# VH-VL binders against Non-structural maintenance of chromosomes element 1 (nse1), part 11

Target 1, 232 residues: Non-structural maintenance of chromosomes element 1 (nse1), of Schizosaccharomyces pombe (q53ek2)
Amino acid sequence: MEKERQDGLSDKHKFILQYIMCRTAGVDNEQVRELVQEQYGETATVEDVINELNNSLHNFDFKIKRVQDQLDGRLTLHFQNLSGDPVSQMATPYPPVQIELMRKIIEWIMKCDDYQYSLTTLQIQKLSRKEMGLAPSVIESHLHTFERDGWLRQREGIWTFTNHALAELDAYLHNEYESNLYECNACREIVIAGYVCDCGYCLHVYCCKHLAHVNCINCNTPWANATVIGRW

## First folded at step 19 (VH-VL)

Design n01 (from m06 with heavy chain A107P)
Fold by ESMFold2, look of step 19:
Structure n01 (fold): chain C 232 residues (1-232), chain A 126 residues (1-126), chain B 110 residues (1-110)
Amino acid sequence: as target 1 above (232 residues)
Amino acid sequence: QVQLQQSGPRLVRPSQTLSLTCAISGDRVSSDEYAWSWIRQSPSRGLEWLGRTYYRRRWYDDYAVSVKSRITVNPDTSRNQFTLQLNSVTPEDTALYYCARDQGIAPAFLYYFDYWGQGTLVTVSS
Amino acid sequence: QSALTQPASVSGSPGQSITISCTGTSSDVGGYNFVSWYQQHPDKAPKVLLYEVSNKPSGVSSRFSGSKSGNTASLTISGLQAEDQADYHCSSYTTSSTYVFGGGTKLTVL
């Protein structure tokens, strides 16, 4: 780095931190990499800068988490507050009914059948009517709010967690849904898009393509025979 | 700057437990960007990776098949250290032991060791 | 015996280029591009020269280069200098989530 560190971080480190903080739903690693190289030179790495930031942030219960997309491996960076209840942090501007709906959607995704870890719009509407008495138009409004705020994503009417939500909810999901949860044996992150072998060895789609042979390393059965996790 | 400082006894009797400590400065043992490895070196076997620990919500371990039944690598966050514990040692465990920072975990998956301790020669004999 | 095979020694004259091989299997060198190379001078810890077959950490001379073909990785040192006299080790990550090392190669600069 070119400048003296003031208050434990250089001006360039503070600029990078602010860039990430202002993008609440996460920022693409490649955008940050380009900014890091622009500020520090061609040989500077995101890894080193993020590690330095996290060394300073640790004492304040904040963290920048680098999240790998489960399908294509693209990294995003997410600024996290580690000191509070994750669902409360997600929902601080929301009225109580929206907070309750958020907790229910999390539960419904984690407990859905057939390894899907996702719900259709219709499934959410039916469950919310049954369990909360909410009208379909109210649900549509709330889902759009959760999508806008970066908590849920959908494709063809199929809703699941964003990478941002997985990062923020990590501790909550492990604490409340341990028995419903799969972890990747390569990267130790929650799997909602991947494979689980009959022997229990589990990988993200990306980790399987990037690190695995044709067969499961634990039992040598083909990955083609593994149970698919998620809808992708 | 990151530095790894090793300590521990240099002589261990057969059948006892070898225990070495690696103190970390300039980084945190609980950083979820890096793993912390033990590697040994002998004239007969060259460099041999033994195992590692790393933090992802909890501590995970990976161990070489050759020592898997006898090895434990433990972190100590309060002292910012990690230890090697190798049970039931024999004279074949006589080696120069290194600790190292390991780049080979998610999301980087770079699979090399960038900082090494100074080395501790451990002799296993009566 | 080491999991990866390296020649026990190689030699070359100053200014010459030399290549050190590292042969493994489809479960390590052949299965991944996770090969690294280390230089070790007497009584010193190894120092990384290359990772991911051919990438150099900051501060490593451009005279060091790496390549891989099938189950064999290679370290090439061009423009040999006296200070290149050292032991050289290859390593690879494996499909069983471990690291393996070669037996090492002693480079003598004549």
Scores: ipSAE 0.591, ipTM 0.802, lowest interface PAE 1.9, mean pLDDT 88
Fold by OpenDDE, fold request of step 21:
Structure n01 (fold): chain C 232 residues (1-232), chain A 126 residues (1-126), chain B 110 residues (1-110)
Amino acid sequence: as target 1 above (232 residues)
Amino acid sequence: QVQLQQSGPRLVRPSQTLSLTCAISGDRVSSDEYAWSWIRQSPSRGLEWLGRTYYRRRWYDDYAVSVKSRITVNPDTSRNQFTLQLNSVTPEDTALYYCARDQGIAPAFLYYFDYWGQGTLVTVSS
Amino acid sequence: QSALTQPASVSGSPGQSITISCTGTSSDVGGYNFVSWYQQHPDKAPKVLLYEVSNKPSGVSSRFSGSKSGNTASLTISGLQAEDQADYHCSSYTTSSTYVFGGGTKLTVL
């Protein structure tokens, strides 16, 4: 790879960083791989470039995080601001009412019954009407915004966090909802799609497939008997 | 480029504590991409993984069952290093000790060691 | 945990192809594709040759290849060269969330 400039990063590294930063909802690892190879050749790796970037970014409380999809293990890269409250940081682009709604949605998702970590549109509308007095059309508009901006995803009217949201809200969720969250025993990330064994051992869907596809590693109970986390 | 530089005493008396340090260059001990492991090698036992430390919002440690009761792997973010402490050593703990970067955590889950220290021969003798 | 089983020694002439086996159990080699191979020259640290059975890190010669069948992984070195004389170690992740290594194989180039 090209030697870093005096300012700590080569032009190519800066280019790659900018590429990642411009994609606020995250970027596919494969796309970055292609970019890295284009810039530095086939022997260059995303890992090496990201490590070098992170070494520089660390002093500024920024980080590029690779996030693994909880279902299929797909990797995406996310530029993160590690300073302050991520939810509060949303105040810049979002009106106060949307920030409040997001906080509530986060709460409702995290405290959702039966380990679902998801809400239907109707549930969100009902709760928002009750607690915020918001009309359904307004809620729909805000949800669309959150979806567009990569915070929430929906499938057939069921809403949950995106990988980007999980990455950005990681510290917040741990701080505010520690008693309401599960961590994967394999990768140590929050689980919104996975399994929890009766023994308490918890894995993402992907981690389960990758590391323990048949039985619980801790107690050898079949995963078929485990409690499902999330709707997927 | 990542480099691991080991340091520590090469002679330890029985029942004492073996202590080694691995200084990291080109990477951070607090990186959430890699774990940091200790491995030892002896003619009688070959290569043996001892334990690792890694950071994910907080520090985690994994230890081999064979040494779990006696081992501590500690990170030092201020010095960008990690250490091995092995208590109550016996002559059986005589070995060449290596620190290594471990690819056995998320998101890679590749479970191999890509960078190694130079090794430190530690002899346990009275 | 018991070490993986490797032959103590293997030999070959320059230009030949040799294979080193690494036999484990369903809890390690047979349980995962997390087998790695290391080359170790005298007075040097091990160097990774293969990971995940057959993947090569950057800078590793194409002469090295890996495979796995059942509980046995294999390292093949084609076009044997004098510099290949070294110790070779296999490793595997285990269902007990630990690493296990083989006993090592000494390769002599005749």
Scores: ipSAE 0.784, ipTM 0.901, lowest interface PAE 0.8, mean pLDDT 92
Fold by OpenDDE, look of step 19:
Structure n01 (fold): chain C 232 residues (1-232), chain A 126 residues (1-126), chain B 110 residues (1-110)
Amino acid sequence: as target 1 above (232 residues)
Amino acid sequence: QVQLQQSGPRLVRPSQTLSLTCAISGDRVSSDEYAWSWIRQSPSRGLEWLGRTYYRRRWYDDYAVSVKSRITVNPDTSRNQFTLQLNSVTPEDTALYYCARDQGIAPAFLYYFDYWGQGTLVTVSS
Amino acid sequence: QSALTQPASVSGSPGQSITISCTGTSSDVGGYNFVSWYQQHPDKAPKVLLYEVSNKPSGVSSRFSGSKSGNTASLTISGLQAEDQADYHCSSYTTSSTYVFGGGTKLTVL
């Protein structure tokens, strides 16, 4: 590995860091792996590089976090600012009304009935109109912005958090919505796509498939009888 | 590079508590990507996983059933180390004890031990 | 939980290929692809050779390979070298969220 400069990171590490930072919605772990191998050879691992980067970033309240997709287990890397309220940090790119709308959407998603952790476009429009007096066209514009910027994703008019959003909002969600969230018993991350057994044992879709595809490991009840979390 | 350095008494009397410390360098005990495990080795039982501690917004512990009632694995963030306490020891607890970094935590879920301490032989004898 | 079953000892000549088996149950080796293999030289800590049955960490020789069928995992060492003389341990994650190890295999290079 190249000699660390005064800031403790080699030029190659800085390059990799910049690569990750420039992809605000996250970057595929495999892409980073390829980059690491290109820079350091085939014996180098993403894990080692990320660990070294995080050691340096820690002093500045930044972190590269790996996030596993709750459905298919795909790994992505995210550059995170650990300082302050992530929602408040949105004040830089977004007008106050958009920040408020995002806060409301987060609340609505987290407080959704029946473990849905998602909203339809119509629901968002109705709620936004009622609570904020926003016109449908304005809401659509803002939703498009949130989608573009990697905070929300929609499928067939159903909106939920992206992996990036989950990563950035992790502390916020735990602090503000502790009573409204489920944690995966396997990986301890928030569950917006998964199963919860009657015994309370909860797993992501991927974690369930990966670790316990037939029965609940806590009470041995078939997952077929479990409650589905999220719309997926 | 990650290094684990073990320390603690090598002789423990029956019914007393076995205590070991594992100091971490090159990583943090509070890492949200790794768990920190204790494993022991004896001629009669081979390698045996005992337990682990890891941090994910809060601290978690997992223990082997065989020692669950007697074992405590504690992190120390101030010293960047974690400890093993095994209560009410018997001669059967005589073993070479290892601390190790555990890859069995998300997001990796690889379920292997990549870094090991140097090992500490602990003898339980009157 | 009962230890995984390994042969106590295996031997081979330089340049040969040997296989070490690790047999478990449907609750460990047969239940998951979370089998790992470790090499341990005298007075050294175990070193990981394989994880997830057949994946190699960085720095591990291509001479080491792994496979699994049913409840039995296998470590194959091709082109045996004197330096391969060591103890080899298999491990598996279990349905009980624990780790189980094999009894270990002593490999002698003749």
Scores: ipSAE 0.650, ipTM 0.854, lowest interface PAE 0.9, mean pLDDT 91
Fold by OpenDDE, fold request of step 21:
Structure n01 (fold): chain C 232 residues (1-232), chain A 126 residues (1-126), chain B 110 residues (1-110)
Amino acid sequence: as target 1 above (232 residues)
Amino acid sequence: QVQLQQSGPRLVRPSQTLSLTCAISGDRVSSDEYAWSWIRQSPSRGLEWLGRTYYRRRWYDDYAVSVKSRITVNPDTSRNQFTLQLNSVTPEDTALYYCARDQGIAPAFLYYFDYWGQGTLVTVSS
Amino acid sequence: QSALTQPASVSGSPGQSITISCTGTSSDVGGYNFVSWYQQHPDKAPKVLLYEVSNKPSGVSSRFSGSKSGNTASLTISGLQAEDQADYHCSSYTTSSTYVFGGGTKLTVL
């Protein structure tokens, strides 16, 4: 961020901003809380600082977004560039073939059957070979790159979006895959791990646990009868 | 620091529309971190939450059942304010009205009001 | 939704501890830990003292504490001071996705 963009902020605020910006995959809210405590004591909260930062960043099409983990509710902070296409912005650090692969992976995840919003390594390899002619070893290398850089996560060979990716791709996903996504009725964020009731009411795993762990708020049907979204 | 400044008529006739405005400083009405609520206070009913508005890619509104058919809470991003409209008022709507910042949305989900306006006494009388 | 139940008034002497109760149902106080407390001086807007039953915002005195058991939340004020004379309101989020408030308690410092 250019010095001009930080005009009006205190040195402490700038320091905190820099701290967040340097952590491209996101930073734990608790770490930022500790930093704020160190800098301001009890005179300011994380929310206060972030609010002030965002007020300044707004004019420059930047934002610090707090993201809640869909499973456990853990909060992370992410510095976002709101200008342009986030996928296109990836073109600077990644070769064209990797950008294309990422676009396809996003598509495959979003259009995945049975509300899974995830892919196995084998599925990605098969699809990539078919559509891009990429060798399995090449695909694996790229997947590791995406994982390293905080776009994708894998558990036991199942791949899906990280919280960082969801934050960065939010607008893109809504624009390109509106008919393929679910939104949480509580927090209004995209659901890749949660439940959808027969009545259409949808909640993240965490939101369900936190706000309505027994019955659907909309129709009072037990969540035990709901459709599971995602592999978790 | 966040400040809320209320304005609007203090006298409304029965069957007319009560209208109030809450101007925001130190924050944005379009913030995706907070909701913006209206609350009223009367000797007979105490404090009563009326409704709120908030932004998440689009605007959302939540209203109390008691006033749902008569209430509208509207944001104004150009002026960084939000308004209350309550239609078909009766003497029962006489109260001290407050606007407040609402912590009851994601990601905080803390469900309390941290900043309040100064309050506006609205009297419904013929 | 029915208001939460608070005592109409409580009193105490300087230096004493007093407790204000807030009783709801399983749909509000008993259903969530989203209970908040507000202090209101005459001709002033309410000020938040506690949120999530016992958490304190910045600037709130350590003399204020909160607890909850079942459907009843409690605000305790220790070391009562003259400045504590005010109305106190409890609030809770509900299973109907709304807010409910108590009837308020007038605290008099003798």
Scores: ipSAE 0.789, ipTM 0.902, lowest interface PAE 0.7, mean pLDDT 92

